VHH binders against Type II methyltransferase M.MthZI (mthZIM). Designs and how they scored, part 10

Target 1, 355 residues: Type II methyltransferase M.MthZI (mthZIM), of Methanothermobacter thermautotrophicus (Methanobacterium thermoformicicum) (p29568)
Amino acid sequence: MKTTHRIYFKNSADMNELKDKSINLVVTSPPYPMVEIWDRLFSELNPKIEETLIDEEDGLRSYNLMHEELEKVWHEVDRVTAPGGVVIINIGDATRKIGKKFQLYPNHVRTIDFFFDRGYQVLPFIIWRKQSNKPTKFMGSGMLPPNAYVTHEHEYILIFRKEGPRQFKTEEERKLRRESAYFWEERNQWFSDVWTDLTGVSQRLNHKNLRKRAAAYPFELAYRLINMYSIMGDWVLDPFLGTGTTMIAAACAGRNSIGYELDHNFKDLIESRINETLKLSNEIVMRRINDHIEFIREKNGKYYSENYKFKVTTRQEQDIRLYYPRTYKKIKNNEFEFFYQEVNPKKERQSKLNI
Key: E = the ipSAE of ESMFold2; O = the ipSAE of OpenDDE; V2 = 0.75 times the mean of E and O plus 0.25 times the DockQ between their complexes.

## First folded at step 2 (VHH)

Design c2a (from c2 with S105R; framework vhh_nb_b201; at its last look DockQ between E and O 0.14; V2 from the best seeds 0.00; counts 0 for: pae O 11.7 > 2, placed apart)
Fold by OpenDDE, look of step 2:
Structure c2a (fold): chain B 355 residues (1-355), chain A 119 residues (1-119)
Amino acid sequence: as target 1 above (355 residues)
Amino acid sequence: QVQLQESGGGLVQAGGSLRLSCAASGSIFSGYAMGWYRQAPGKEREFVATISYGGSTYYADSVKGRFTISRDNAKNTVYLQMNSLKPEDTAVYYCAAYPEWGSYRHDYWGQGTQVTVSS
C-alpha cells in the first residue's frame, strides 16, 4: 500500500492543480475571522479589512470582508469535492471589542450558511473545548447583572456532505471500506457531539513581522475525523495546511493528501514532521489495538477478528485492517510517497520486550 | 504557564562556536518535538533544526553539517550547538515546542536570543 502527499505553497483561493470533484474529504481549520492574530493576514488579502478594523472601527464590516476572503477558498473547496464527499471545517467564533463595542462574531454560523445555501447536507457538528490558558477567564464574568457575558472556550467542527451519502460501486471500494472500519468503542467516542479530551490553543508566534499564527489544531482531531469520514486510499484536502497536521494524520491513516499553505516558511517544518511521523507511526495503530484489547477484556465481544485474533463487538469490525507508514520517499520538491505495513500486534509486542 | 526560555546567545567571531539552550517549563517537554528557528533583521523567520522526543533530527540545508540539535529529557532542555558560524547566521534564535503525532497540545515559542557573528 502506498499514499501520495502534495504540498502547494500558494493561496488556496486558487486550486488550479486540482480537478473538479477529485477530493473525498476536506479537513481544515482556517484563520478565524475577527481573531486578532489573523488581522494582518486578512489585511494582506484585502487592505479594506485593515481600514475597517483600525480606522473605522467597524467590526461588522471587517467580519464580512474577512469571510468574503474565506469564501473564495470555500468556492474552490466546493469545486474539488466529489459527490458524497465530506467537508469538515474546524472553526471558532471570535469574541472581540472593536472600538467600544464588545460582541461575539459567529464564524460557525456564517460558514454553515455558505454550505447550506449551496445544497450541502449539514450534518451534526462537534463541539470541543480548548484548554484555555487565558489569564482572562473572567473577562465578562462580572458579578453584577446584566452586563456580564459567557466565557467562550469551545470551537466547532462543522461537517457538510455533498450530494448525499457516498456510494461504493466496486468490490475493491467495498473491501477498502470494510477494512477501514473503526472499533465499536471508537465509534461511541468519536461520534459524540462533544469532545472533551482534546486540547488546542491558538499559537501566537512572537514574530513582529511574520505570520503570527500557525493554524495548528491537534493531531488527534484530524486523525479522528479522517477515520470517521473517509476510507483508505481516499484523497484528503487541507486548504490551510499550516504545520501539516492534516497531512500527517492522513498519512498515518493510509489516506492521500493535498495541502495548501500560503507561507512557504512552513516547508521545512512540515518535512521535518513527516520524517518524525515515520519513526513513531506504528505506535498510533498499536495504541488503537491495545485500547481495543483492553476494552474487550472488560466487554464480551460477539464476533471475532481472524486477522488480529481478538474479539470485536460487531460484525462490521471483523475486517478491520490497520496500516502504518514504514517508509517514505520524496518524489519531488513538494511531493511525498508513503509505503505501508500492516500492523502485527504479536510482533510489535515482542519488539518492545527486546528493547 | 508553560514557558520556553532561550539562553547562550551572544557575539562571536566568524568561524567560532556557540551553544544555545532552551529550557522548557511545565509538562510540555514530553510528547513535544523541539525546534530552533531564527529571524534576521528584515528577513522572515526560518527553520533551523528540530528534534523529536525520541531523538530524530532534521536540519535546514543552510546549517546542515555545522549545527547540531540535541535534547536532554531529564532536564527538559534542548540545545543547539552551532559550529563554524558565519555572518549570515546572525539572527534572533527562537526555541519552539510543537506536538508530535497523537498530541492534542498547542505549540509554544520562546522569546528568542540574539546571536551575532562578526566578520
Scores: ipSAE 0.007, ipTM 0.278, lowest interface PAE 11.7, mean pLDDT 86
Fold by ESMFold2, look of step 2:
Structure c2a (fold): chain B 355 residues (1-355), chain A 119 residues (1-119)
Amino acid sequence: as target 1 above (355 residues)
Amino acid sequence: QVQLQESGGGLVQAGGSLRLSCAASGSIFSGYAMGWYRQAPGKEREFVATISYGGSTYYADSVKGRFTISRDNAKNTVYLQMNSLKPEDTAVYYCAAYPEWGSYRHDYWGQGTQVTVSS
């Protein structure tokens, strides 16, 4: 088994390298309009934005112009997304004072409107509660009503589907779909409309051997979403790749990926992350199996994995297969091929017992 | 408004140590990775180290085992402990901040701090 991963260092408002309807899943987090750290980026994309922010102090016009820049990318996302494909956008609203006016700028509403108006089904989406150890500066009048403001501490993981449910027409696709299933307890935890932490639930630890945390947030966010909304061999796109999180999560999940990133300075960091993640890839994937084995001992499952012979809760879990990337090679500038090995739960459990 | 300010550079003998600091202003530290890059005269700027918000670290091969990146969330500061310094480590060191998921062009750089390693 092999996957392909490509990075284009350019503005994703033009994704002409990609064919129409070629992408199964988009997982991305864009720059957030009206969040101050992104003002310079948006102003360089459209110099009028600096004028509206600073000279005119016109928050609404600034917000609209910033979204117009993102919508160039969303138009390309729409073009390349296949029928039945899923688009997942992590975006937060901005709270900001422009001139004398404080307000929330509802980025999630504008993003939903874009895809809804183009016929996408808006699926139930996730409120991600992002813990902050810093109080918001936009407290308003503090303890004096009515001009105090609610603390804003969440983001949205918006989920859109193009042209209805995806169809699996060949036996090979149906087999890959069955093999890409997730465990019942993972489904129960992952398909919640509120996420309050990176891991979702506390992991059961073996008291004799502590488990190291395999991957850092936000890798775990991307990894869940990719497992939830794609099958092995699918093409995953991130038009705002950054440090490579979506690509690396796709690789660990056995999916192909394409990323766009404007800043070439991320290149060496991405490769360093690939190398470090590869050292942990078996552990990352095996955590899912180890957690399942502990869960199913308590649940007394009624079905068996046909591939690994442990119990499972549902008939749909019987064909689960998991692979981890062992090695990769660079094919050319900014293209990587990953080579996989299937997990071996019996060997891995025996290794731990011999300690 | 985000500003990054490096400190701790200087002249040091080969084999010596330095500790760089980068203080961030504004509310970017939560949920963001922080990193160090360096640029020697006549060379391309190169990645040195990054630390995620959750504490995961990544290093260039040329510094692995010698440099350690860390962060103090209470002080909104990231550190680079540089041990076993070599003349090849001579460069201006820049701090950068960026989201771990999404695009960032490194438009938020510090002004840099000079590190010079003598033979």
Scores: ipSAE 0.197, ipTM 0.683, lowest interface PAE 5.7, mean pLDDT 84
ESMFold2 (binder alone), look of step 2: mean pLDDT 84; pTM 0.863

Design c2b (from c2 with Y104W; framework vhh_nb_b201; at its last look DockQ between E and O 0.02; V2 from the best seeds 0.00; counts 0 for: pae O 8.0 > 2, placed apart)
Fold by ESMFold2, look of step 2:
Order: structure tokens, then C-alpha cells, then sequence
Structure c2b (fold): chain B 355 residues (1-355), chain A 119 residues (1-119)
């Protein structure tokens, strides 16, 4: 098995390299309008934004202009997304004081409106409880009512589907779908509309934590979403690639990927992350099997994995297959081809290297 | 506004060690990856090392095994321990901050600190 991964170092408001309806899944996190760290980026995209932020102190106009810049990208996302395709956008609202006015700027509402107005089905989305050591707090009038301001500590993982449920018509597609299934207990964990388990609050502590060793915090988020909303061989797009998290997660999940990134300085970092993740890729993928084996020992499932001969809970899990990327080659400066090996649970439980 | 301030640069003999620090102001250090880049005269700025908020580290091939990046989230500070220094490590070293996922970060850069390694 082989996957292809491409990076375009340019503004994703123009994705002419991509054909219409060619993308199965979008997983991305854009710059967040009205969050201070992004002010300079948005002002470089549209110099009017600096004027409205600084000279006019007009938060609403600034918010609107920043979203207009993002919507250029969302138009291209809509164009390239295939029927039945899923668009996932991690975005946070901004709480901010502009001039003398404090308010929340509801980035998630504006983003939902864009896709909903264009006929997308808005699926149940996820509230991601992200703990920050230094959240921005606005005291209002302190202990005096009624001017209380709660601390904003959530982000949204918005989920949109284009033109109804995806159809799988060929035998090859149906086989890949069955092989891409997730375990019953993974469904129960992953399909909650509030995610807090990435912080470890539900974690039982022990001296070995394969999860921490195998995946970084943002990687785990992207990896989970890619496994939930795509099948092996799908094309995953991130129009705001950044440090490469979505691409690396797609590679570990056996999906093809395309990323757009404006800042060419990320190139070396992305390749360093690819190399380090590749060294741990078998362990990352095997974590799902190891967790399942622990779970099913207690559950005593009624069905068997056809490929690995452990018990599974449902008939739909019988054909699960997992692959890990073993090596890659660079086709161009910004294109990678990954080569895979299927996991071997018996060999891996003996702690031997896969070769 | 967000500011990054490097310190700890200087003159060092080949084979020696030096420790750079970068103090971050504002909230960007919370939840951000922090990194070091360097630029020698007449050359483009190049990646040196990055550390995620959770402590995962990544290095350029040219510095692996010699440099160690670390961070103290309570002090809002990132460090670069540079051992076995070589003359080709001579450069201005810049601290930078990046979001760990997503987008076209407008990377925040420090003013830079000069490191000079004598042969």
C-alpha cells in the first residue's frame, strides 16, 4: 500500500492545483479571527483590517473582514469537496476588548452559517475542552453583579457534510470501508460531542503511557478525526497546514493528503516531524489494537477479527485492517510517497521490530 | 503586544557549550510550540529546533545529538542547550513561536542573539 502527500506553499484562497470534487475529507484549523496573535496575518492579507482594528477600534468590522478572508478559502474548500465529503474545521471563538468594548466574537457561528447557507448538512459537532495554563480572563466588575464574564475555555470542532451520506458502490470501495472500520469501544469514546479525554482527566495513571509516547496532543486530535470520517486511500486536505499535523496524521492512517501553507519556513519542521513520527508509526497504529485487546478480554465479544483472530464486539469489526507507514521517499521538494506494512499483533506483542 | 526576547549568546571556542534562553510575553507561549532558527551572514534563515507545548522535540539534522531544546511553561521560557559547538554554528539565533496545529501562523520572532564560535 502506498499514499501520496503534497504540500503547496501558497495562499489557499487559490487552490487551482486541485480538481473539483476531488477531496473526501477536510481537516483544518484556520487562524482565528479576533484572536490577537492572528491580527498581523489578517492585516497582511487585507490592510483594511489593520485600519479597522487600530485606527477605528471597530471590532465588528474587523471581525467581518477577517472572516471574508477565510471565506475565500471556504469557497475553494466547497469547490474541491466531493459529494458525501466531510469538512471539519477546528475553530475557537474570541473573547476580546476592542477600545472600551468587551465581547465574544462568535467565529463558530459565522463558519456554520457559511456552510449551512451553501447546503451542507451540519452534523453534531464537538466541543473540545482545551485546558490552558493561562486562559485570557476578563474580570468585568469583579465580584459585583451584573457585569460578569465567564472564562471561555472551549474550542469547536465543526463538522459539515456535502450532499448527504457518502455512497460506496464498487466492491473495492466497500472492502476498503470494511477494513477501515473502528472498534465498538472506540466509537463510544470518539463519538461524544464533548471531548476532554485528550487532557487525561479520565486517564488511570500507570508507569507506562504508550499514548503519550506515540502521539502528541494535536496529532491525536487529527488522527482520531481522520479515522472517524474517512477510509483508507481517501484524500485529506488541510488548507492551513502549518507544522504538518494533518498530513502526518493522514499518513499514519493510510490516507493521501494535500496541504497548503503560506510560510515556506515550515518545510524543514514538517520533514523532521515526518521522520520522528515514522520511527514511532507502528506503535501509534498498534495502540488501537492493544487497547482493543485489553477491552475485549473483559467484554468477551461474540465475533472474531478475520485478519487478526482476536474477538470483536460487532459484525462490522470483523474485517478491520491496520497499516503503518514504514518508509517514504521524496518525489519532489514538496511531495512525499509513503510505503506501508500491515501490523502483526502477534509479532508486535513479542516486542520485535516490524521489517 | 506579543514579544520574544532571546538571551545567552556570545563568543565560544569550538567544542564549547552555550545556553540560549527565550522569554515570551503575553499568552502566546501557552499552547504554542516554540522554536529556534538561525541565520548566518549571507544565508537564509534555517530551522534549528522546535519543542511542542507538551514537550515533544524536533531537530534539524545538522544539530541532532549536540543541541537540546527544553521549555519551562511556568516561566514562559524556552531554552536551547548547545554543546560541541562548531564554527559553522556561528549565526544570529532567533526564537520563534508557532501554533501546533493549523495555519499560516504569523510567526513571532525575537530580535535575535549572536552566537560566534571561534575555530
Amino acid sequence: as target 1 above (355 residues)
Amino acid sequence: QVQLQESGGGLVQAGGSLRLSCAASGSIFSGYAMGWYRQAPGKEREFVATISYGGSTYYADSVKGRFTISRDNAKNTVYLQMNSLKPEDTAVYYCAAYPEWGSWSHDYWGQGTQVTVSS
Scores: ipSAE 0.151, ipTM 0.665, lowest interface PAE 5.9, mean pLDDT 83
Fold by OpenDDE, look of step 2:
Structure c2b (fold): chain B 355 residues (1-355), chain A 119 residues (1-119)
Amino acid sequence: as target 1 above (355 residues)
Amino acid sequence: QVQLQESGGGLVQAGGSLRLSCAASGSIFSGYAMGWYRQAPGKEREFVATISYGGSTYYADSVKGRFTISRDNAKNTVYLQMNSLKPEDTAVYYCAAYPEWGSWSHDYWGQGTQVTVSS
């Protein structure tokens, strides 16, 4: 098994490299409008944004202008997404004081509206919290009504489906789908509407020339979503690739990927992470297997996986095949191929014992 | 029409050296990454080396430390210095030009030059 990964360092408002309806899954996190760390980025895209933010102190106008820039990307996302494809956008609302006015800017609402108006099926979204140890939940909030405000600590994983459920017409596609199944206990965890177990790693990019803050969501977030809403061999797109998390997750999951990033300075970082991922890729799959083994010890599984020689909860789990990238090759400056091996739980356990 | 022309291939003994050249015609050199690929009989074309317009280089593991890719922007030419050649390096070597970290829609290929390494 092989997957292909491509990186384009350009504005994803123009995805001319991609054909219409060629993408099966989009997983991305854009820069959040009205979050201060992204003001410069948006202002570079449209100088009027800076004027409205700084000179006019018009938050609403700024908000709208920023979303107009994102919507250029969403138009391309719409164009390249296949029928039955899924678009997943991780986005946070912004709380900000512009001039003398404090308010929340509802980025998730504006995003939902865009796709809803274009005929997408809005699916139940997920709310997740970054585990912040910040004791400052109440800093600045008075104890007197009515002027205090709720601390905003969650982000939204918005999920849109294009033109109904995906159809699998060939036996090969059906087989891949079966092999791409997830465990019952994973399903129960992943398809919850609230995720509380993800740790947001503030990726302070120590690199002098890199954006201080990449809109980086955790690897686990991307990995789950990819497994939930795609099958092996699918094409995953990230219009805001950043540090490459979506691509790495896709590779780990046996999916192809395409990523766009404005800042070419992320190249070295992404490549470094790709290399690191190979070292850890087996651990990800083994963790899933081990977690299942532990789960099934406690639960009496009704079905049996011949591949992995353990019980499973449902018939749909019987054909699960887990692969991990063993090696990769650069085939161009911005194109990588990953080569996979199927996990062998017995062999992997023995190898760890001998080290 | 954009053309890439390879030269410098030939027969060499194991341990020997060759220098390949690829001349690009037209305006494709500017803004394009240049690369070398090779195809041995019965095998798929494989990546050998690439160089960005700015001079960043990448190599396949099999040639790392032995091959050096370079470019002369004034001459619109990319080079592949191949040292310590092995019989396993025997292949048709192809020059390629492609957008650096950008669009994939405009890849250009040379006709290839034969490199044969005798044991």
Scores: ipSAE 0.032, ipTM 0.558, lowest interface PAE 3.1, mean pLDDT 87
ESMFold2 (binder alone), look of step 2: mean pLDDT 83; pTM 0.847
ESMFold2, look of step 8: ipSAE 0.012; ipTM 0.500
ESMFold2 (binder alone), look of step 8: mean pLDDT 83; pTM 0.848
OpenDDE, look of step 8: ipSAE 0.010; ipTM 0.275

Design f4a (from f4 with Y102W; framework vhh_7n9e_1; at its last look DockQ between E and O 0.57; V2 from the best seeds 0.00; counts 0 for: pae O 4.0 > 2, grease 30.3 > 24.2)
Fold by ESMFold2, look of step 2:
Structure f4a (fold): chain B 355 residues (1-355), chain A 119 residues (1-119)
Amino acid sequence: as target 1 above (355 residues)
Amino acid sequence: DVQLVESGGGLVQAGGSLRLSCAASGFTFSTYWMYWGRQAPGKGREWVSGISGSGEYTAYASSVKGRFTISRDNAKNTLYLQMNNLKPEDTALYYCARGDLWSRYFDYWGQGTQVTVSS
């Protein structure tokens, strides 16, 4: 088994390298409009933005101009997404004072409107609460009503589907779909509309492995979403690749990927992260099996996986196959090919029992 | 709360050296990739270097590779940047950062420490 991963170092407002309807899943987190750290990036894309922020102190106009820049990318996302494809965007709203006026700038609303107006189905999406070390807490009048403000501590993982449910018409596609299934207990954990952190109940039950899981924390978010909304061999796109998290998660999940990143300096970082991930890939994938073995020990499973010789909860889990990338090679034009091995839990368990 | 506090900046002549430190608290330091970034006057924030939780894997922006060395001491929850052969274009406010959503946005970063390199 082999997967292909390509990086284009350019502005993703132009994705001419990609054919129409060629992408099965988009997983991305753009720069967030009206969040101060991104002001310079947006102003370099459109110098009028700096004028509206500083000279005019016009928050609404700044917000609209910043979203117009992102919408150039969303237009390309729409063009390249296949029917039945899924677009997942992690975005947060901004709380910000412009001049003397404080308000929330509802980035998630503008993003939902873009895709909804273009016929996408908005699927149940996830509220993700996380911690920030930036002092962006706006209290207003504190303990005195009515001018105090709620603290904004969450982000959104928005989920859109193009043109209805995806069809799997060939036996090969149906086989890949069955092999790409997830365990019943993973489904119950992952398909929750509120995520509080990656140290949720399942991860905390395996405290002996907490350190390894924490080290993969940003990876785990992308890895879940890719497993939830794609099958092995699918093409995953991240138009705001950054440090490469979506690409390495796609590789660990057996999916192909394409990323766009404006800053060529991230090339060295992405390669370094790939090397760390390859060292850890068997552990990452085997975690899912080890967690299942722990879970099913206490449950009277009704079905059986001949692939891995353990019980499973549902018929749909019987054909699960898990692969991990063992190695990769670099190809001209910032392209990587990953080569895979299927996990072998019986060999691993037998070796530990003989200690 | 996650907190990152940089120190070690200052004024230095071209060709000189500085060592930056970043004291980390509020999270399990040893399990996260840590980064240095910088922002020159009138410019956007530029990624400089990164190091894995174990310290085994590092990466550098091309403009600093060979001159800067990132390191960490997990027992002291401290990140370092050794900066050698400094040039005037290295003048910037330097930040340490943790976190890496699947994009260019860092979840947590410090207040920064100023490095000024004179001709």
Scores: ipSAE 0.396, ipTM 0.790, lowest interface PAE 3.5, mean pLDDT 85
Fold by OpenDDE, look of step 2:
Order: structure tokens, then C-alpha cells, then sequence
Structure f4a (fold): chain B 355 residues (1-355), chain A 119 residues (1-119)
């Protein structure tokens, strides 16, 4: 088994490299409108944004102009997403004072409206909170009503489905789907509408090195979403690739990926992260296996996995196959192939004992 | 509270060297990718360098590759940037940042330290 990963260093408002309806899953996090750190990026895209933001102090106008730039990308996302495909956008609302006016700019609402108006099925989204060590800052008038503000600390994982549930027409696709199943306990956790366990540190990883390395990026978030809304062999797209988290997660999950990044300077970083993740890729899968083993010890599973020789909760879990990338090859300057190995719990456990 | 405090900036002549430091607190420093970025006057923020939690992996922007070296001391919760053969175009506010969980770039950044390279 192999997967292909491609990086295009260009503005994702033009995805001419991709065919219509060629993507199965989009997982991305755009720059957030009205978040100050992205002001310059948006201003470079449209200088009018800087004018409205700084000179005119018109937050609403700036907000709309910024979203107009994102919507150029969303149009391409719509074009390239296959029927039954899923578009997932992680986005946070912005709280900001422009001039003398403080308000929340509802990025999630604007984003939902875009896809809803185009006929997407808006699915239940997920709210998650970044573990912030920030002290609770009281905003506004403190303890005196009515001018205090709610502290905004969560982000939205928006989920859109194109043209109804995905159909699997071939036996091969059906097989891949069965093999791409998740454990019952994972389903219960992942398909919650509120994620509270994303602490930035994979506390569940027993390996000290893995814990240290995995906490460096939102791997778990992307990894969950990819497993939830795609099958092995699918194409995952990230129009805002950044440091490559979505691509790495896709690779670890046995999915293909395409990423766009405006800044070509991220190339070395992405490659470095790929290398780092590859060294730990088996641990990611082993974590899933071990978590399941622990779970099933406490619960009498009704069904049995012949592949991994443990009980599972449901019939749909019986065909689960977990692969991890063992090696990769750079095929082109911006193209990588990953080669996979199926996890062998017995073998992997033995190897750990020898370390 | 997560805090990042940069130091070591200053005025230097072209061809000179500076070493920047970033003191981190409020989080498990060794578990995060750390980055240096910079912002020149009139320009956007640009990524300069990154280093993995363990320090095993490093990356550089093309513009600084071969001249700058990123390092870290996890015992001291400190990030470093050795800048050699500085050029006027390196003039910028340099800031350190913690790797983001999702927001494309960084979730936390410092106030920055000014580096000015004279011709």
C-alpha cells in the first residue's frame, strides 16, 4: 500500500492542478478573518482590507472583504469536492476592538452560510477548546453589568457534506470502507459535538518521545477528522496547508493528500515534520490498538477480530485494518510517496520490550 | 500563562552576528515545535526557522538557510537563533512562536526583539 502527497506552493484560490470532483475530503483551517496576526496576509491579498481596517476603522467592511478572499478558495473547494465528499473547516471567531468598537466577528456563521447557500448539507459541527494557560481575563466592566464580555475560547469544526451520503459502488470500495472502520469507543469519543480532550499534548501516548513530539501540532484533531470522514485511499485536500499537519495526518491514516500553501518557505519545515512523524507513525497506530485492548478488557466484546486477535464491540469493527507509513520517497520536488505496513500488535509489543 | 520573551536584538553591521534568545514559560516547552519569525517594516510576518521539540529536526526559510541556526535548551526552556552574516534585508522585528494546534502558524508569540542591520 502506498499513498501520494502533493504540495503546491501557490494561492489556493486557483486549484487548476485539480480536476473537478476529485477530492473526497477537505480538512483545513484558514487564516481567521479579523484576527490581527492575519491582517497582513489578507491585506496582501487585497489592499483595501488594510485601508478599511486601519484608515477607516471599519471592522465590518474589513470582515466582509477578508471573507471575500476566503470565498475565492471555497469556490475552488466546492469545484474539486466529489459528490458525497465532506468539507471540514476549523475556524474561530474573532473578538476585536476596531476603533472604539469591540465586537465578535462570527467567522463560523459566514462560513456556514457560504456552503449552506450552495446546497451543502450542514452537519452537526464540533466545538473544541484549546487548552489555554491564559488566565481568565475579564473583559469589559468587570463585575458590573451590562458591559462585560464572555470570554471566547472555543473554535468550530464545521462539517459540510456535498450532495448527500457517499455511495460505495464497488466491492473494492466497500472492502476499503470496512477496513477503515473505527472502534466503537473511538466513535463514541470522536463523534461528540464537544471535544475537550485535545490538550495539545497527546497524554495518551506512553512513549515520552512521542508525547513530546506529538504535542507540537494538532495532529490528533486532523487525524480524527480524517478517520471519521474518509476511507483509506481517499484524497484529502488542505487549501491552507501551513506546516503540513493535515498532510501528515492523512499519510498516517493511509490517505492521499494535496496541500496548498502560499508561502514556499514552509517546504523545509513540512519535510522535517514528515520525517519526524514517520519515525513515530507506528506509535500512532499502536496507541489506537492499545487503547482498544484496554477498553475491551473491561467490556465483553460480542465480536472478534481475526486480524488482530481481540474482541470488538460491533460486527463492523471485525475487518478493521490499521496501517502506518514505514517509509517515504520524494518522487518530485513537491511530491511524496508513502509506503505502508500493517500493524502487528504482537510484533510491535516485542520490539518495545527490547528497547 | 504561556509567555514568550525574546531578547538579544540590536544594531549590527552587515556581515555581523547576533544571537537571539527566547525564554518560554507556562507550558511544557520540550513538547512543542518552536519557531522564529520576523516582520520587516512594511512587510508581512514571515517564517524564519523552526525546531522540533526534541531539537532533532530543524528547518529554515530559504532566505536564511546557511546563515542562521536555530537551537533550543529544553532544560532552560529557551529557544535560540544564531544569526551570522547578517544582511540589511534581515532587518526586522524578530519574534519567537510556539507551534500551533491548528491555526496554520502559531498559537503564541512573543513581543519580539528588534534586529537592525546597517549597510
Amino acid sequence: as target 1 above (355 residues)
Amino acid sequence: DVQLVESGGGLVQAGGSLRLSCAASGFTFSTYWMYWGRQAPGKGREWVSGISGSGEYTAYASSVKGRFTISRDNAKNTLYLQMNNLKPEDTALYYCARGDLWSRYFDYWGQGTQVTVSS
Scores: ipSAE 0.021, ipTM 0.498, lowest interface PAE 4.0, mean pLDDT 87
ESMFold2 (binder alone), look of step 2: mean pLDDT 86; pTM 0.872

## First folded at step 4 (VHH)

Design L1 (framework vhh_7n9e_1)
Fold by ESMFold2-Fast, scan of step 4:
Structure L1 (fold): chain B 355 residues (1-355), chain A 122 residues (1-122)
Amino acid sequence: as target 1 above (355 residues)
Amino acid sequence: DVQLVESGGGLVQAGGSLRLSCAASGFTFSTYWMYWGRQAPGKGREWVSGISGSGEYTAYASSVKGRFTISRDNAKNTLYLQMNNLKPEDTALYYCARGDLYGSYSGTFDYWGQGTQVTVSS
C-alpha cells in the first residue's frame, strides 16, 4: 500500500493543479471571518476589508467581503469534488464588538447557504463543543440583565454531500470499502451530532494570549472524519492546510491527500511533522485495536475477524484491515509517498508486553 | 494546572543576541510539541519556531531561519529560544505555546504564556 501527499504553497482560490471531479473528500477549517486573528489575512486578500473594519459602525460589510474571499475557494472545492463526494468544513461563528455593536457573526449559516444553493445535500452536522477552564471571560453587563451575553463554546463541523450517495461498482471497490470499515463502538461514538470528547483546553493568561488558533483542529477530529467519509486510497483535500493536520491524518488512515497553504512559513513545520508521525503512527492504530479489544471483551461480540483473530459486533466489521505508515520518501519538491505495513495485533501486543 | 512562564527578554542593539526561556509545569512536557510565537505592536501573531517532544525535529519561520535556534531540556521542563543577529523587525512580545493535546498531531496551540518583551534598537 502506498499513498501520495502533495502540498501547494499558493492561494486555493485557484486549484488548477486539480482536475474537475477528482476529489472524494474535503476536510478543512478555513480562517474564520470576523475572528480578529484572521483580519490581516483577509485584508491582504482584499484591501477593502481593512477599511470596513475601522470605518464601519457595523461589521456586516466586513463579514460579507470575508465570506466572498472564502467563496472563491468554495467554488474551486465544488469544481473538484466528485459526485458522491463529501465536503466537511469545521467553522466557528465569531463574537465581536465593532464600534458600539457587539454581535455574533454566523459564519456557519453563510457556509451552509453556499453549498445548499449549489445543490449539495446538507447532512446532519456535528456541534463540536470545546471544553475550557471555568470561569470563562464574561461579556456585557456581567450579572445584570438584559445586556449580558451567553458564552460562545462550540464550533460546527458542517457536512455536505454532492449529488447523493457514492456508488461502488466493482468487486474490488466493494472489497476496499469493507476493509475501510470502522468498529461498531467507533460508529456509535463518532456519528453523534455533538462531540464533547475532543478538547483543546484553554488557560486564561491575559487578553493577548487567550485565543487559540481558530482555523486549526486536533488530529483526532480530522482522523475520525476521514475514516467516516472516505475509503482507503481516496483523495482527501484540505484547501487551508496550515500545519498539516488533515494531511497527516489522511496518511495515518491510508488515504492520499492534497493541501493548499498560503503561508510558506508552514513548510518546514509540515515536513518535521511528517517525520515525527512515522514514530507515532503505529500507536494510533494500536490504540484503536486496544480500545476494541477492551470493548468487545465486555460486550461478548457475535462475529469474528479472521484477519486479526478477535471478535467483532457486526458482520460488516469482519473484513476491517488496519495499516500504518512505516516509511516515506520525498519524491518531488513538496510531494511525499508513504509506504504501509498492515498491523499485526498479536505480534505488536506481544512485543509491547515483552519490553 | 498548566503553567508556561517566559523570561529572558529585554532591550538589545541590532546584531545582538538574547536567550529566551520558558518554564513549563502541570503536564508531561516531553510528550508535547512546543512553540515560540511573537506579536509585534499593531500586528497579528506570528509563528516563530517549533520543536518536537523528543527534540529531534525542529522547524523555523523563514524570517528567523539561520538566526534563531529552538531547544528544550525535558529533565528541567524548559523550552529555549537562542536569538542571534537580532534585527529591529524582531521587536515583539515573545510567547511560549504548548501544542494541542497530543502535540504534533494537531499542530495548534492550547496554552500560551504571558510573554516576554524583546525590543531591538537600530
Scores: ipSAE 0.000, ipTM 0.334, lowest interface PAE 11.7, mean pLDDT 82

Design L10 (framework vhh_7n9e_1)
Fold by ESMFold2-Fast, scan of step 4:
Structure L10 (fold): chain B 355 residues (1-355), chain A 122 residues (1-122)
Amino acid sequence: as target 1 above (355 residues)
Amino acid sequence: DVQLVESGGGLVQAGGSLRLSCAASGFTFSTYWMYWGRQAPGKGREWVSGISGSGEYTAYASSVKGRFTISRDNAKNTLYLQMNNLKPEDTALYYCARGPEWGSYSHYFDYWGQGTQVTVSS
């Protein structure tokens, strides 16, 4: 098993390096329109944005111009996404006062509207709740109605599917799909439409999850989404790559990836993170195995994995195969190939007992 | 809540050195990549350096490579930036940051401190 990872240090409004319909899954978190930290970046992309932010009545104009910049990227995402492919965008709405008006700028609505208008199916999406505690800072008129405002506590993980359900027409594709399955308990955790477990303890599982110690925020988020919406060997795209989290998660999951990032300075950081991840990659997969073994001990599994010689809850889990990247080669300054080893849970567990 | 408090800035002559510190609280410091960024007058935020949770892996922007050294003390929950051979163009407000490490443009990080001012005279 081998995966390929490429990084292009350029604006993803032009992804000419990518052929039409070549991408199976997009997982990304863009800069958020109307969130102040992103004002400079959007203004550098379009100087009119800075002008409209100064004008007291131009909040809507700034919002529209910022989304027009993002939509240049979404246009390219649409071009490169294969039929049956999925586009996943993590985006937050912004609360902000511009001129006379305090309001929420509904970034998720504009993003939904773009893909919905282009014929995508909007799948049930995830509310990612970031705050678990009561806020101590208040918006608006404090304790006095009616000019006090609710606190904004969540982001959206929007999920769009191109044309319809992906088809697996060959026996080889169907076999790879089965091998890319997730465990029943992972399915029950990951496919909730409300994610609160990355900010607190998951109440559904009611037991300790060993992988939460090693999975850095938000690596686990990208890793879950990649496992949920692609199969091994698929091509994952992140048009706003940043420090490389989506690429690294794809590599850990046995998927190829392509990322776009404006800041060439992040190249060395991404390479350092790759080297760190290779030392931890076996541990990531072994935590999934160990979590499963602990889970199934508490439940009487009806089916059996011949691959790993343990019980599973469902028939679909019997063909699961888990791989971790063992080594990589730098093919070009911006291109990496990862080489994999299949996990051996009996050998790995025996090694831990011998420590 | 997550808090990052920078210190150690000041006025220094070109060719001089400063060591910045960042005291972190409200999270398991040893498990996160930590970063230094800076913002010069009239310029956008610039990423400067990063260090893995273990301290084993580091990275630097090309403008500071060989002059700056990032380090951390996980027992003290403290991040450091040793700045040598300072240049007038290093004049900036320096921030430590905890990155979410979720793909996005280079200027986004989850938490930033208030910053510590570094001024380098000719």
Scores: ipSAE 0.492, ipTM 0.801, lowest interface PAE 2.7, mean pLDDT 84

